# Designs tried in a protein design chat: VHH binders against Acidic fibroblast growth factor intracellular-binding protein (FIBP). Part 3

Target 1, 363 residues: Acidic fibroblast growth factor intracellular-binding protein (FIBP), of Homo sapiens (Human) (o43427)
Amino acid sequence: TSELDIFVGNTTLIDEDVYRLWLDGYSVTDAVALRVRSGILEQTGATAAVLQSDTMDHYRTFHMLERLLHAPPKLLHQLIFQIPPSRQALLIERYYAFDEAFVREVLGKKLSKGTKKDLDDISTKTGITLKSCRRQFDNFKRVFKVVEEMRGSLVDNIQQHFLLSDRLARDYAAIVFFANNRFETGKKKLQYLSFGDFAFCAELMIQNWTLGAVGEAPTDPDSQMDDMDMDLDKEFLQDLKELKVLVADKDLLDLHKSLVCTALRGKLGVFSEMEANFKNLSRGLVNVAAKLTHNKDVRDLFVDLVEKFVEPCRSDHWPLSDVRFFLNQYSASVHSLDGFRHQALWDRYMGTLRGCLLRLYHD

## First folded at step 1 (VHH)

Design s10 (framework vhh_nb_b201)
Fold by ESMFold2-Fast, scan of step 1:
Structure s10 (fold): chain B 363 residues (1-363), chain A 123 residues (1-123)
Amino acid sequence: as target 1 above (363 residues)
Amino acid sequence: QVQLQESGGGLVQAGGSLRLSCAASGFTFSNYAMGWYRQAPGKEREFVATITSGGSTYYADSVKGRFTISRDNAKNTVYLQMNSLKPEDTAVYYCAAETWYLGSSDESDYDYWGQGTQVTVSS
C-alpha cells in the first residue's frame, strides 16, 4: 500500500494510540516506531523514514499535508518543526486560522530580541510566514496591520523576499494549480496562491517600496510605462480595490501598479502555461474516462496518458501499478456506475498527479 | 457555439412550486453533466444541484428533499423542479454544463453558463 494510502482516509499512522504515547512523553517518531514493533501498525520503511528524515522533498511533504488534515491540532504543532521551512508555510496556510494575537505573540518575540532577522530566519524559527497568510483574502489586512504596527522593516523584507524567491513562489503556484484542477464534488479546494495573494504583495510594495522611476514624474505619454498599464487585467485591479490600496498621489500609484504588475506577470507566465496545459489534458482524460467501462481501446489510451503524466517523476510513494489497478476497478463497475464512486478514483489519481507535477516542476 | 437558455422563473408565494428549464445547443448534450447554481443579490454563486450524463443526481443540503433535477436528452433540456419554496430561495438561477462527466459542486468545473432566470419567493 502506498504512503498516500496510509495518509488518505486512514488514521493508522496518526491514531489515538500514537496520540496517547505522545501525551505520555514519547516523540511522534518514537510512538510510531513503538506501534509498528507491536504489530499494530504495519511497518513501511518509507513512512517511518519520512517522519525521521530531516530532508523531505516537495512530493513527500505534499502527501503528508493531505494526511495531516485529520490529525489533532496539538499533534500538528509537534510535527511542524520536523518539516522544512518552506513546507511549514504550506502547513500553516492549510491548518491554522490566522489569529491576530498568535501572530503578534510570535512576531513580537522575534522583533523584541533587538536583532534584525530576515524572513527566512523568522520562517525557520517560528514556522510562520506572511507568505502563507496571503491566500486568505479576508485576513490579509489584519496580518499586514500587525506587521506594520510592529516593524516597517519586516514588511520591506517580505516584499523583497517574495519577489526574489523564485523557488518558493513556484512551490505555492504549483500547489494552487494542482488543487484547482482536481475533480471535487463538495470537497474543499486547496489554493495557496491567487490574484488576491499577488494583489496583497502588490499593495505592500506600493505602500512601502520606492522604485527608481518613482522619483520622476512621467513626461512621455508614449513611454513604456503607459504600455505596461495595458497589462493590468480586471481581476488584478479588482483584487487591489478590495484590499483598499490607498495612496495620496494617483499618478504615482498608477505607475507603481504598472511596474509591480509587470514583475508579477513574469512569475505568472510559467504558471499560466502549466495551468492551461493541465486543464486541457484533464478535460481530455475525463472525457475518455466516460467510455472506460465500454471500450478496451479507450481504457488503454487513458492508461497510456496517465503513464505519460506519472512516468517523468516516478516515485515509490505512488507506483504506476496502483494507478492501473484503480483504473481497472473503475472499468469493472459498469452496472453500478455513479458519480461518487468515480469521484473517489479521480481524487486518488489527482493526488498522484499533483505530487508528480510538483516534483517535475522543481527539476 | 455553445448556448444555454433558462426559462420558467417568476414570482411565487412561500410554500409554492416552480419548474425551471434550460435548453442547450452547440454540444453533444447527452455526454455532459448539467448543473444548477443560484445567486442572491450581493452574494456569491451557490451550488444547487447536478445531474450526471448517466442520470445520477446530487443536491446541496439546503435544497435536498425539496428540489429535483432531471434531464431529457431527446430535447437537450435539463429541469429543476422546486417545491416548498422559501423566501431564502429568492435568487437568479443559472444553468451550467460541466467539464467533468460525473458532476461537480464546484463552479470552476463548469465551462458553459446560461444568462440566468429570476426566481422571487414572497412571504
Scores: ipSAE 0.000, ipTM 0.098, lowest interface PAE 21.7, mean pLDDT 46

Design s11 (framework vhh_nb_b201)
Fold by ESMFold2-Fast, scan of step 1:
Structure s11 (fold): chain B 363 residues (1-363), chain A 124 residues (1-124)
Amino acid sequence: as target 1 above (363 residues)
Amino acid sequence: QVQLQESGGGLVQAGGSLRLSCAASGFTLDYYAMGWYRQAPGKEREFVATISSGGSTYYADSVKGRFTISRDNAKNTVYLQMNSLKPEDTAVYYCAAGRWLDYGSLSEDEYDYWGQGTQVTVSS
């Protein structure tokens, strides 16, 4: 089994029926439990009905596409037969909404030697050129086959897979792992992550996730959101100085941790009370807290991201200012001739992204 | 001053059960994925189970359905409940902590901190 099979926990999956239930949104545990009971055929029918539904919103289409992309290759043909041709066209359109430049930047640079040849090879395998893929969406099986072949051949193929197919992964990757303007996440390009910056990034991720429009460019006309050349941490620290609070990174981190972790453990009342003491933090986090009450998966993702970033920053090895600087420098250095020097750190950051995505997909 | 200390090992008859504990000191478990590994005499160390900071679990095929990993962050402790024990479960059991890991790594190289181990012996 592949690394992805381990990450999605599908070692508990025992056959195609369990997989079809999982595609329908059931957790692995629930799918296995349901398989033992009568109703597997009904649940398979429910999955087909969802795939046929023309009322499926972009959010549901996005999640279903992601789940299908993560299915074992041997089961893909059987699962795809359940998707009507009209729905296949829609799913492919949303999957291949990425420009050639984005695909080239993600696959080419991350592989440390991705080239036009790699893109041409993908086009050859699918029978579709990437420049025109938006207009040629009648072959869902070829798309999935190419994705599965990339999973087998790419270094860190799980990271590449998530970055290409998941809008949330693209947004998060832009914040943490890639330099400004390396790839597009609509108008939500981000350079680095500090706790203050993270609060705003989490709000942007929640907005994008709620809309779930994989193939759509953001309608927000604000061009300033496209340019992360602006130093958000300087603005954040200036706001705190205006409030005449201590601006030491350790004090900032401890306070932010107290506010965010308390809220994210379901103590939102206390969070709101404490947050009122920080003007710029309230600007980001009160809006996030309000949205978190409506979506458990988003809350879990936010908690995981905060906890995994806040904890290293509290370490003597990862003070907040150094983490901020390092993330900026590392995202730039991943394109350098010496990318191998940072491989372990890159793998750890990508591991965090994988963990967050796995939690989001499980109820 | 990070320390992981296992306890709860011992001698048990086949078909019996044991509960292992792993207590962490010098750091909080809230942000760590935790794993259990074991090493039988003359064999390489092998993966047993892992639990993420969020509580999601993954098990080796050989122990699935028999073992349960859980965590109590308030007590800064991780547990491994072992049921229906077999002679082939005899090994030294090690607890491990990794700060950026979730489900993910079956590789022992991915974990940052390790306990000293606790002996489990299952007789027929």
Scores: ipSAE 0.000, ipTM 0.110, lowest interface PAE 22.8, mean pLDDT 45

Design s12 (framework vhh_podentamig1)
Fold by ESMFold2-Fast, scan of step 1:
Structure s12 (fold): chain B 363 residues (1-363), chain A 122 residues (1-122)
Amino acid sequence: as target 1 above (363 residues)
Amino acid sequence: EVQLVESGGGLVQPGRSLTLSCAASGFTFSSYAYGWYRQAPGKQRELVAAISGGSTLYADSVKGRFTISRDNAKNSIYLQMNSLRPEDTALYYCARDWYDSSGYYEDAFDIWGQGTQVTVSS
């Protein structure tokens, strides 16, 4: 017996709001309790906003997509469109962190062809844990269709405002608009960077560096449409090549480190499961850098980025408000320098780093 | 390192009691649900008990005899086994339920312990 079967059997106790709380990361028991509590609060004139501000937000962030895959198909459409704009950006990020072309291929398949192999292939390529059943496959297809519609809107808006390439516009759409579906106009840009996304990026950097490929960005002027693969390694190496150019600007790197450390010092208190992983990545990154390259600037960039999270940060994820505050402070500081040049370099640096993080994002 | 480690297994006579413990490390224990599974020789692995958000679930074969509990302060879960029977002989595993499925979805269990052997014989 599944949790969904319990919900279906007890519609008098379990309703669409309980399903939504479950999708937000609450257990069935807690979702029911919160729905009952919400009903009591509504009777006294309180708002449902109380349900939005709990300390389980990090758990919900990781589990939103997986919970949607378990939803009853008849409620799926309604539940997806009730997702706040900030969480829509996270949903887009989850779907486009891995091979977009593969996800589009899955959308075109018939359920009669859906098999355990198809579900296993999706799990392997997207990093999404799927149950071996047709319901999850159907839900995955439905969610992807909605995500594609939401992505189209966000990508168009971003390209219109910033004249960005398709790749950068997609990357921005996935991680820039956690709070809303638009950029702030003028000279200010909304930019977000999560601690977990950085950790995943750093892990893949060390893996690719160990394979002896990351320092040798491929030059492929003969690239054809047949060679146009959603190859994470190709795109990752290109992003690293761009970062290597920017590493030479020590002033920007020093300013970046200082502002990140200052912002994180206000948020210490939680020892995250990723801190041990960051220590191991930091140790491994130093060892790999020493063996594969004598480029001090490249080594310093990666080591400094990892060390800032190991030393000052004790949390798995930065709240979006803290990331935005940090990036806004950094932007304001860059504007006080030789404005146009340094802001352009900063925007490109953050765009390249964000591109790396987005492509490598995984729970 | 993300890890679950069981302890407390052993050889015990029928009718006696045994308590299994499972210590978690490397992740935020309070954010997840948990379960105990067992696998007897020649049989499929089965859910024994699950704990999710203050709610518990028990297999019919152990209901009324076993009690699952958790201690968030100690990052541990426990299985108190009373009135043990020879049929309870199995390798016992604790597992993390990342989805908080209340034990209804076995594939929601993503981290498993090494197992601890419980043998009930005269």
Scores: ipSAE 0.000, ipTM 0.109, lowest interface PAE 19.0, mean pLDDT 49

Design s13 (framework vhh_podentamig1)
Fold by ESMFold2-Fast, scan of step 1:
Structure s13 (fold): chain B 363 residues (1-363), chain A 121 residues (1-121)
Amino acid sequence: as target 1 above (363 residues)
Amino acid sequence: EVQLVESGGGLVQPGRSLTLSCAASGFTFSDYAYGWYRQAPGKQRELVAAIYGGSTLYADSVKGRFTISRDNAKNSIYLQMNSLRPEDTALYYCAAEDWLYGSDYYGMDVWGQGTQVTVSS
C-alpha cells in the first residue's frame, strides 16, 4: 500500500502523475496543475489541491481554508479522507484550533476541554499517532498563547506608527512576531509548524477576533489607544533589527511573499484602499530599513519590496502580472542560489537602493 | 467581461494535423493558467493539455502528438494537434484560471464555448 492508495472514491480530486510530481518537491503551481489536469472544476478538487500545497504560500492556503470553514460538513469530510495522512493532521489541527464547532461536526464527536480526549479523537480520524498529535497540539497552544499576549501591543504599535489598516497591521504583526519569537524546533524527525505554518496560524487566530467582519474591525474590545507609550517605536525598530538573526533565507523569502500576498489578498472592502495601505506599510518599512545598516540583506529585501510597489515606471496602479512574475522568478532564483549567487541577486537592486531610500526617507 | 473564444475546429481525415486557437480578452493574459479540455459524445470532459508559468502537462493519450503553446503578444493559446486519430473526435474547450493566488471562487474557471473537431474519412 502506498500513500496514493488512500485516495478512495473520486479519482478526479488528485491525479496520480501530478501528485507524484508534488511529492518530488513541487509546490503551489502544482495545486493549479492538479485542478486543471483532473478535468473537473469541482470546488472540492480545487480545494484538495490547495490543501496539499506547500504551506509556504500561507495566504493562499488561509483564504482557501477560510472558504472551507463555510463548506457543508459532508463535503469537508470527503476532502479530509482524500488528503494524505501527513496533511490530514495539519488540516484537522487548524480546524480544531480555529473552529471547534466545525471540527466537532466533521469528526462526529463532542470535543471537550480535555486534551487527551481531543488528541485521541484527532488521532482516530487522521491516523496520526497520539504522540505526534500531542506535539502538534502543544505547538499550536504555545504559539496561540504567545501571540494572544503580544497581539494587542504589536498591532497597536504598527497601526499607530505606519497608519495601516487593521488587516495589514495584523498580517504584518503575525510575521514580525514569528521573526522575533522564533520557536525552536528540536532535532525532531517531525516538524509540524514551519514559518509558513506559524504565520498562517497566527494570522488566522488574529483575524478570528474580527468575527466575520467585512473590512476593518477593532483589534481588541478595548480598541482605543491612548498614545502614551513613545517607547513602542524603539521596541518595533529593535524587533526589526533582529530579523536577520532569527530568520533563515527561506523564512526571509516567505516573509517577502507574505507581505506581497497580503497586499493582494487583504480583506478590505475597497482594493484601492488596500493598495494605499500597502504603500504606507512599504514607506514605513523602507524608512526603518534605512536604519538597519548592519543587516544589508534585510534592508535590500524591503527596498526591493517597495521598489516593486512604488516604482515610477508603472501606469495608474501596480500591475498584478508584474508582481506575480517578479515573485515567481525571485522565489525560484533565491531558493536555488548558493552564497555567491545569493549575493549577486541582492547586488542586482543596489543601483536603485540609494534613490529609493532618499525618496522614501525624505518624504 | 472576461471571455475565451475558441476557433480552428473542423472535419479532418486521420493522420492529418489541425491547430486550435483560443483568444482571451477582458483580463491580464499572463495572470492566468490555461488548458485545453475535450468532451466526446457520452463521455466526461477530460484534460488534454495545460500550460502555466512556462510548464506544460499532457494527457498520456496525446503526449508526443499534441503541443500547447501561448502567444502573449496576441493574448492567445494554441493547441497543435498532429497525427489525428478517430478517437480524438470531440468538442474542444479552452479554459483559464488564476494560477498563483487563485480566486475566491475556486473551481469557477473561465471557459470558452467550445470548437468541434471531427476525425473521419
Scores: ipSAE 0.000, ipTM 0.114, lowest interface PAE 21.7, mean pLDDT 44

Design s14 (framework vhh_podentamig1)
Fold by ESMFold2-Fast, scan of step 1:
Structure s14 (fold): chain B 363 residues (1-363), chain A 121 residues (1-121)
Amino acid sequence: as target 1 above (363 residues)
Amino acid sequence: EVQLVESGGGLVQPGRSLTLSCAASGSIFSSYAYGWYRQAPGKQRELVAAISGGSTLYADSVKGRFTISRDNAKNSIYLQMNSLRPEDTALYYCAAGSSEWDYFEYGMDYWGQGTQVTVSS
């Protein structure tokens, strides 16, 4: 079953809660998974398995951490300890990559009409809405206890798994924490970047100092990163060189690569694909579709669907029946095409549509 | 980050079958797109078959003869090759792309070492 089939199918899992989670920024798969797991998150094995997912996004990360807050204190340590070190580090990295100061600034501002438009422009460009910022800030504060418990557990897990001394385990944990926190220091240059872009910058810098240069395709989806001035902090670079000597062990280097470089690879924001100006949004998506496939029929279908739903979305409230009609049409069309799922087209289009719907349904 | 190891190549007579296996290790198995590529002597490397999620894609030259599949429990990708022809002789590579975008437009991010398939009478 495709994600489209899950979303548009008339199953017991397709309900208002799944739809609202999707509007809040969860993927359809994540929303369905959260729905299914709501009754079993208290079970030790099930909770550990859910947290092991590599496709966990920022919203799902905070949601899972919050769910762990409901665990009895005795079980919390055991549940966290059962999570592999690579997954613990990923969750910690995502937590500390969160731009709390930016979210606090946004939530603390007195919103004039001009300020609201500026925030909407940032939201469209980064995928972060005022509602998402508020939820993420509240989640950031609430789940701090779980993250701190997980940070302690990471040291214990690394020590147990690799038979490392206390010193080496702490040094490794400090590197991960320090690298994440260092981007917070430089965020004045990165005020317009999303959480995914902070993660992308972290990956590039960590790869450069630990493993060498990162190769990037000339037509990377997010070219906005190249337009910014990115300087390495001299003190940070010096500290990393010293720490690199301490953790030059092959197993630690491979673990570091897995925890920070690879885990963050897919977190890039899609700035260059998004446009704040609704007038140009459908044209931008049409151009993107043309680049995603050489199949004219698929491009024509995508163009038609985008123009039907993207252009009018700011005029008034979209009925849920119209959204389902669109999803049913797209699902039926995808099943009639050559046997390759066009998931990239789906994800890109639905991401933009979700943004528009958040504006319309946020009352 | 993904590591790929191919196996199952060899010498086979025309009209026979051969199955190639690709063992994947590293991070996100189910979130990657996977493909089989081949390079014949003096030719450019070409896509033979691809799989992303439950969907498959085949080169016209192998449609109806080759089948790509995956086993998520074993983190493995397979290429079942039936009715082999001398023209199928090539080094076969397993490859993984971190996204469908990269897979189709920019090529694959990770490659295996390759396994030789020789179809000869």
Scores: ipSAE 0.000, ipTM 0.092, lowest interface PAE 23.4, mean pLDDT 48

Design s15 (framework vhh_podentamig1)
Fold by ESMFold2-Fast, scan of step 1:
Structure s15 (fold): chain B 363 residues (1-363), chain A 123 residues (1-123)
Amino acid sequence: as target 1 above (363 residues)
Amino acid sequence: EVQLVESGGGLVQPGRSLTLSCAASGFTFSSYDYGWYRQAPGKQRELVAAITGGSTLYADSVKGRFTISRDNAKNSIYLQMNSLRPEDTALYYCAKDSYYDILTGYSDAFDYWGQGTQVTVSS
């Protein structure tokens, strides 16, 4: 499969317009983003003249999301029309009862029922009182049901455009609704994101974080491995250097090592029989690092970071799924502690590491 | 609509073989990793096999007996189960891994669809 298929998922977005943008010097990610944004603007009747300023920023994902949330009045008026008035009233009444951190935790934990243990965990992590967590959870279930009812027009269309999983598309739709409501609501202009806005924001975030390259242009599939290996060395080295200080934070590592190892303690009985898988993964990461790059510095940094990710539980038996769980939890924890400044760097690194792991298992 | 549909389960005698199939639709099949989970009565759900591109990973209890494979042209993954044992009796689930799960930190590595397919090895 092409790189576009991996991240976009929908071959209708990989058309001659995207190809021509790539020939004009745009990266694959930028070409797809421009194509999708052009479609949204066409549907809303806005002019295409606004398209190009945002995609040239180094923080384009953040800037594009902010720009979309603060869209011009004409565009916003048309987007609001897509949400039935009865649904708008319900969402407005419920939204002000939520803390963004609470919504993030509910979605992250995939809570179907709010047990006291689940809500105690959220209360501890977010600092919100248990009573408030219960109230917010009950209200969130009602709002989420409304979002799910819109699935036929929102989530199914998102799946058709981006081939996202059903669960992930619903989660992103909920987050985007809450993000939009956080900005300029009340007796000011009421703002709800349409399907087009949601799809654009979600896809741009994922594409930009996963590909991580400035000005990347696709190559022939047969030649891609050599170009990817060379580009991976440069990009990986930069990402490793930028995140090395963060990964070397002993207090952060000790804190989250304890959390992750405790969470996995109940699973270790089943993973004791998977010791060979953990050893093969660790050996494979080192061996494939040598295959992916002839640059000793990149290999040394890669090995160092793999050891730092594995070191907290080095003596434990961790299959690939547990390593991925650890990386997910560590990413979420870094975001929580460092705030937005480190989020983009961490997410770019995680995307690059994910790519490296997939290449390991390709061979 | 995004969909994964398991099939091929049934009742078999110990020592025999069975092939499970998982048919995918509504998304770009070749873009994702896939795995097979199983859950026996009174036990926790466990990952038995995973496939990323062309490479495979197996639980120690099934290594050498089970083989996971994929057919991108047919949008399907398979689990070939040889030398079946009574301990292999379980509901088997096909799971799709999302690249998005790692980047967002919101979920487990795999999604699953439906109730799975029952495999019963007679004792």
Scores: ipSAE 0.000, ipTM 0.105, lowest interface PAE 22.0, mean pLDDT 47

Design s16 (framework vhh_podentamig1)
Fold by ESMFold2-Fast, scan of step 1:
Structure s16 (fold): chain B 363 residues (1-363), chain A 121 residues (1-121)
Amino acid sequence: as target 1 above (363 residues)
Amino acid sequence: EVQLVESGGGLVQPGRSLTLSCAASGFTVSSNYYGWYRQAPGKQRELVAAISGGSTLYADSVKGRFTISRDNAKNSIYLQMNSLRPEDTALYYCARDLGYSYGWDDAFDIWGQGTQVTVSS
């Protein structure tokens, strides 16, 4: 059984926090393990109350839709057909209601020879009756176009909440792309700017957002990506001149890398080194928070959250599954942050860090 | 460290077959999302096949010819490529994808270095 089938087929099996972790890219097993750990640390009953509500089916459908909206466009068609037919109908009718007629027609009628087998299977199992607008529909194309537009809207909303300019978002996307695909090829001139660690890239994005380095982005980012790819040395350095954080906060970036490496060692013999690395990172993050805001309460919340990096490292009873315990400290504390902008930025940073550390933990 | 390493590429004539392997180290292959991508010179990287929780997905251009699979015991992902065409010539990448349910972009969190497949008459 696929993980998607488990969530859709049994709405009482998994609580909201587990489902949220699955949407963050964790397997069902890992999400359950992290949630159990979090429950031990927090001892909250709120999730149980939500799971017992008559709105649980609504929440599960919403989260499933969010996962689909995060999927690459090319995979969307097949992902929809992996969802049990009854849930496909519910999900699509509920969230694409602005044109339910097309949605119903797509699910219940064979509209093109290219999708004949999939549509036959769904139509037979769901028994959907199509209504209205039949003449204006051709193939599955309109549903996919609508989903793509909704994904674009969500990205724009997140970008607006984080006050990112199109130029800044493009520049960071370019750096992340080239870090993963170009610098790993070992080109000598660019080795000093290697960003192969995904959490490292997320840290750079957070740092730059907090400094407010913004600019108007060109309307064709793909064209600019190609230009950068053709002359990485000149284009990359030009973008970095505009990304003051990368050049100015080299020490903080180095400390972030040290944190990841030190957390993975997690050995009794290196606690002093681990503590020093976490303290240095905490100091750097406090400096960043001060640049973002002089609101003492907000800074205090950031400091408290970051200081939780040190607590597990001082433990005389270091557990063998340190990474999960460590990450749950931050997951549990994220909601202590006030303000949607600060919390959302922190959520993305911690999500990336959790993914990176969990992968490194599994060897 | 965590990494994916591709192997099995090479030069083959049209109509032949190749099997690409992707060995994972630093983590265990399980129910996470994994994909094979390819990139021809001067073109955007495109998805070829993906596997998630036992389900598989294929690009229209390769359906019926390519098969993606995984072997948890060997900690590896495979792409069996049958009836190869000149249009299949590209650098093939293996990737672990957490972008489906995480963040607001389509980025993969782990990529291999790639293995070259050349199909020529």
Scores: ipSAE 0.000, ipTM 0.103, lowest interface PAE 21.6, mean pLDDT 44

Design s17 (framework vhh_podentamig1)
Fold by ESMFold2-Fast, scan of step 1:
Structure s17 (fold): chain B 363 residues (1-363), chain A 122 residues (1-122)
Amino acid sequence: as target 1 above (363 residues)
Amino acid sequence: EVQLVESGGGLVQPGRSLTLSCAASGFTFSSYWYGWYRQAPGKQRELVAAISGGSTLYADSVKGRFTISRDNAKNSIYLQMNSLRPEDTALYYCAAKLSRYGLTHSYEYDYWGQGTQVTVSS
């Protein structure tokens, strides 16, 4: 038996150790090797009982899907054919869920009802077959229904995922997959996510899909706003300009990484010299997070900044211990700043950053 | 609701052995990574051993004498301590974290047990 046969077989049972190692950024090879060395490569009774729900199977399917989308064609076919038929159907269903061109057309037209004429138009513009457009639209409608039902407290509900219905669990997996695809049209995809990262990505997708989810009606950028809203937009734009300069400027970001690298190897006191730079970057991130409201542009910029902030770090191939230390320093800096208000949102953001950075160690 | 409960500590003479157990409840055991830490009076908590799937890590002072293991079926972590020395006297803690990374840093652990006292007589 091949390594992939062992891995696929275990994920069809209840092999949470391999699944979790993969979530933490281990390759399939590394995860299997570690478990073989420990003499553990089988189902466990107590842990299996909790994680045998359809919800856990859907998260495993999502990870299989993410891996397969980046796999060489030969490996992709091997993995698909080795999955049990019921799970093959689920994977195929999700694989056809979202084409980037289709998503752009649907969101651009703000489609909630897919008439034959609308789908024909999209098919003509994108080159996607009408049959595929209908399949994708049906999946999109299902995702939209979950978004409408779960606006207020998605994070808490995902934490109780083992109590959710099969359909709702599938929809959360689809939301996370859509969020990952939205992050990276032509860019490196988010491949390894913890459960916290799944919740965060799902929340970002819902916020981007359903404007005004927190009780206020969505604000149209073309509409005139009252004085209070206008003042908030003005101050927020200034904060974003400062943060975009830090994130978009490759030299400043490279300098920041170099300073962090020096601090990691330095003695006590080096951090005092770098504290101003850390505080400036962290203040920018806190200001953006604090103003994550009903504005789609704000949420889109936050998603873009998360991607751009993570992307330079990926190329550095940082040691795991150094990455963890770096993230702890950022967390400490954020908590030391005046005006920090969104602890939960910040923790979720840092969770996503950790998940992305851990992928530095895996092909 | 998450709990880690240590047991197996006690008073022993130098050269003897003890096995510490840590029972976990209130969360998905297999989704977490585990370490044993110890703290002597007046000192900071220090790593004794950590387990990351099948890989283990030991402090230099205990390497070759102590063995960490996990039993997913019993939701338990164990520390087998052989050839005990007076300097091994400390309160021993079981700790858990969601990620395999940072097992060597006490401040990165999410959950801690109450501790179990190990005393090696002079």
Scores: ipSAE 0.000, ipTM 0.105, lowest interface PAE 22.1, mean pLDDT 49

